VH-VL binders against q05fk2. Designs and how they scored, part 1

All scores and structures are predictions.

Target 1, 118 residues: q05fk2
Amino acid sequence: MNINICGVLISKKKNIVFGLTKIYGIGYSMSLKICSKIENFKNKKFKDLTNEEKAKIENFINKINVENNLKTIIKENFKKKLNLNSYKSLRHKKKLPCRGQRTKTNAKTRKKMNHEII
Below, numbering starts at 1 at the first letter of every chain, in headers, positions and changes, except where a header shows other numbers; antibody chains aren't numbered by Kabat.
F, E and O are the ipSAE of ESMFold2-Fast, ESMFold2 and OpenDDE, as the mean of both directions, binder to target and target to binder. V2 is 0.75 times the mean of E and O plus 0.25 times the DockQ between their complexes.
[cut] stands for letters that were removed.

## First folded at step 3 (VH-VL; framework fv_oberotatug)

Design p36
Fold by ESMFold2-Fast, scan of step 3:
Structure p36 (fold): chain C 118 residues (1-118), chain A 126 residues (1-126), chain B 107 residues (1-107)
Amino acid sequence: as target 1 above (118 residues)
Amino acid sequence: EVQLVESGGGLVKPGGSLRLSCAASGFTFSDAWMSWVRQAPGKGLEWVGRIKSKTDGGTTDYAAPVQGRFTISRDDSKNTLYLQMNSLKTEDTAVYYCTTDYDILTGYYEDYFDYWGQGTLVTVSS
Amino acid sequence: DVQMTQSPSSLSASVGDRVTITCRASQSISSYLSWYQQRPGKAPNLLIYAASSLQSGVPSRFSGSGSGTDFTLTISTLQPEDFATYYCQQSYDTPYTFGQGTKVEIK
């Protein structure tokens, strides 16, 4: 038997903590947070969930997704605003100021920074 | 960068007392559950106890060998964890590590230890 | 309390070898199992959590498997920096308990 959690089918025999990690965007730590409000969560399987507990889990997932999506939108809007201002400045004054050579910056540090950006 | 720095270790006679401190930085200490883990010279790891965040009740749990003798406390205003050790025995001789089961990215409980301090040595000897 | 038993207690290996360490729990702990590495004189560092999840920054030659009572840590191609002591730890129930450790020594 399967249970549907936010559109994802999970075996009712699975532990709730590990089962929730099958949902996109939910890793182990986030699953622990979601399940922490369910009594005996480390030893509980989906087959043992009440309808009320299932609803609590789904509501928590929805709240987390809304919070994360809002944070992403805020970050992207800030980045767009910053990039527009930077692009105008770069066109008139400097080209790619972040690629200027710095005495203290070694090849490994520059390579790592480039990997982090892309 | 998450950092945990233990201090307060030293030489103590059996029956004595000692207080260890762990200074935390690089994360929201007040949200974190904190543990002490010890290791006797040449031996394995042994969990000593844990303190939950105040938000999650601020309760403590201890391993049986230290129950009633050791007390874990925290000062969130100073980002510091404490281990008060009373009625010390020779078998308490160990390096004491401060650790957290806190996910710094989500700000919530996890049940594994991502971060460890360097440890502080406690020697209980006559 | 959940008791954790590791085997072997020690092993000798050469660089390039495949190394396997096992851990057994006295009762089912689902997948609430982590593996730690400790080099001499250093604090432990997390390798694997949730039985099989590789910690960020840990080389891919390390892998974990198992569920319930029997767990395995594998190092596919041993490197010089891997000569260390390895510990399993259950987080299913408090008190948290560690295995006794497996020392991986140079042959």
Scores: ipSAE 0.394, ipTM 0.735, lowest interface PAE 2.5, mean pLDDT 84

Design p38
Fold by ESMFold2-Fast, scan of step 3:
Structure p38 (fold): chain C 118 residues (1-118), chain A 126 residues (1-126), chain B 107 residues (1-107)
Amino acid sequence: as target 1 above (118 residues)
Amino acid sequence: EVQLVESGGGLVKPGGSLRLSCAASGFTFSNAWMSWVRQAPGKGLEWVGRIKSETDGGTTDYAAPVQGRFTISRDDSKNTLYLQMNSLKTEDTAVYYCTTDYDILTGYYEDYFDYWGQGTLVTVSS
Amino acid sequence: DVQMTQSPSSLSASVGDRVTITCRASQSISSYLSWYQQRPGKAPNLLIYAASSLQSGVPSRFSGSGSGTDFTLTISTLQPEDFATYYCQQSYDTPYTFGQGTKVEIK
């Protein structure tokens, strides 16, 4: 089966370090940096990731994407167009983050809440 | 601009204790994993141990020769790494380096040593 | 523990020579290998990480290759400042371990 990481479907059976290299703009060295803070990452597969570990990975990828987008805008030298745009237009520019599978209420929390109501 | 400055080395008798410090600057110390590496006179490099950031659990790992005798700790409010050395042996005589796994550009842990201090000499002799 | 063995333990070379140093791991470490240079009287300096990635600021004459158990550091054209001791290091598993070092001396 597959897991969705920032819009990319990756087999849950893949090692997390090599699997992340499937994402555009992430090479082996960057994947190592992203994964290195996850316990036992060298032997860990996507199926073994906790919701918190998945969210952490997605947050780092989002940061990389934001930095790359800023560099691209500067490089293309469309600065004069940006300067002529209203402040509102720039502030309301959406960046689509990677969606995590994290729910506010997990399985244990649901069971506990049901117990408390009863 | 990243700097690591070790201090606290000196001459100690076998069985004695000594505490080393490493003052860090130029990066977000609290996010970094830190290691100690030593080098006996005329010998090669030997990893002593590491400490993870508090965010990653603040746990420590040690090489077998120092396990149970040495303790690595950190004070993020002072940007300082420590190595407490107890029950010192003549085999512990070495220059001790503090190292960081920190990448300035990404701010993430890396499992290689991109910055090193100048080292501090510890001599254990009767 | 993962044992790291370097070959040779020492070598003599002249400025302009191509120098090759090898490092062997006792088990597969994928690409979790770094190379360090230590000049006389100085702290070590990182040259290569992830087996083949050149550290920022390190001259392009240095290169690394290999994966699994066998790794190589190459200096394409030896310079006077390259006479030093070189160490490989695995970070696949703790404890992290270094090779015994290779001393590059003037012929």
Scores: ipSAE 0.006, ipTM 0.561, lowest interface PAE 10.4, mean pLDDT 78

Design p49
Fold by ESMFold2-Fast, scan of step 3:
Structure p49 (fold): chain C 118 residues (1-118), chain A 127 residues (1-127), chain B 107 residues (1-107)
Amino acid sequence: as target 1 above (118 residues)
Amino acid sequence: EVQLVESGGGLVKPGGSLRLSCAASGFTFSDAWMSWVRQAPGKGLEWVGRIKSETDGGTTDYAAPVQGRFTISRDDSKNTLYLQMNSLKTEDTAVYYCTTDYYDILTGYYEDYFDYWGQGTLVTVSS
Amino acid sequence: DVQMTQSPSSLSASVGDRVTITCRASQSISSYLSWYQQRPGKAPNLLIYAASSLQSGVPSRFSGSGSGTDFTLTISTLQPEDFATYYCQQSYDTPYTFGQGTKVEIK
């Protein structure tokens, strides 16, 4: 049986760290950072995830995807002499969230976070 | 990881002024949105106001009871947040907490919750 | 302003008990609700944000649910360190407002 994580089908028998590497743009190091938020993550399989833990993982992946999209926009706009960092403009250009993930959850930056999901 | 240390509290008479400071460490202060939250002795929490990062305009917002009397400011070179309190009233007696507003540095989006808090500084306005 | 009504104001419980605290908003606030814990003599700490998202480092026995106007915080199996005051807070509109608090006391 498979679980759908952000549009990617992953075997429920897979360990969550290795399984997330199946998602485009997520390597082992990034997967480890994402999964570090989950209790007993090194030994946990997708079949053992709670709905809450699944939602956390999807939120982290969505933040990475949104951040990568925003980096592209910011780099392009810098060349066009962007005068003001428009929070509303950037928010409205956000990539749609994964299934079950709430858009508003990604509205604020975690100041204590590295510029990567931890 | 994140540390916030408030100072400047003390006893002040009604109509007086007092300036609180919050020394921040363990994160990039200049990127952070910051708030003040207060708690009167034996009472609940009350949001006082916030200040955005300079990158996001450095603008401030206040709760109605303090509008026109309190001013929030920041000095990014010193990693310090300030609360200037003027025309103090006995109702302003409270422990004042400095807090980081959750600001998603990965996306630049703002979510309105308080993820780190200082230990607080007591302001007593006597009559 | 959005007003938050929290219930109960206090409750007595024993270690191992299931505890439920509720918050009602005066208008729909979608999922813009957070829960905080404050232990006696300490600063508050964040437990739940966006109504149901567990803050990193917070034990899984804490959970949040609800949307719109009615919200709940549940502690599935109360531990000794959970005897504290709990606050909900809406972030849908400024000024941000807190519930009046629920004190969870030892039975």
Scores: ipSAE 0.000, ipTM 0.509, lowest interface PAE 15.1, mean pLDDT 77

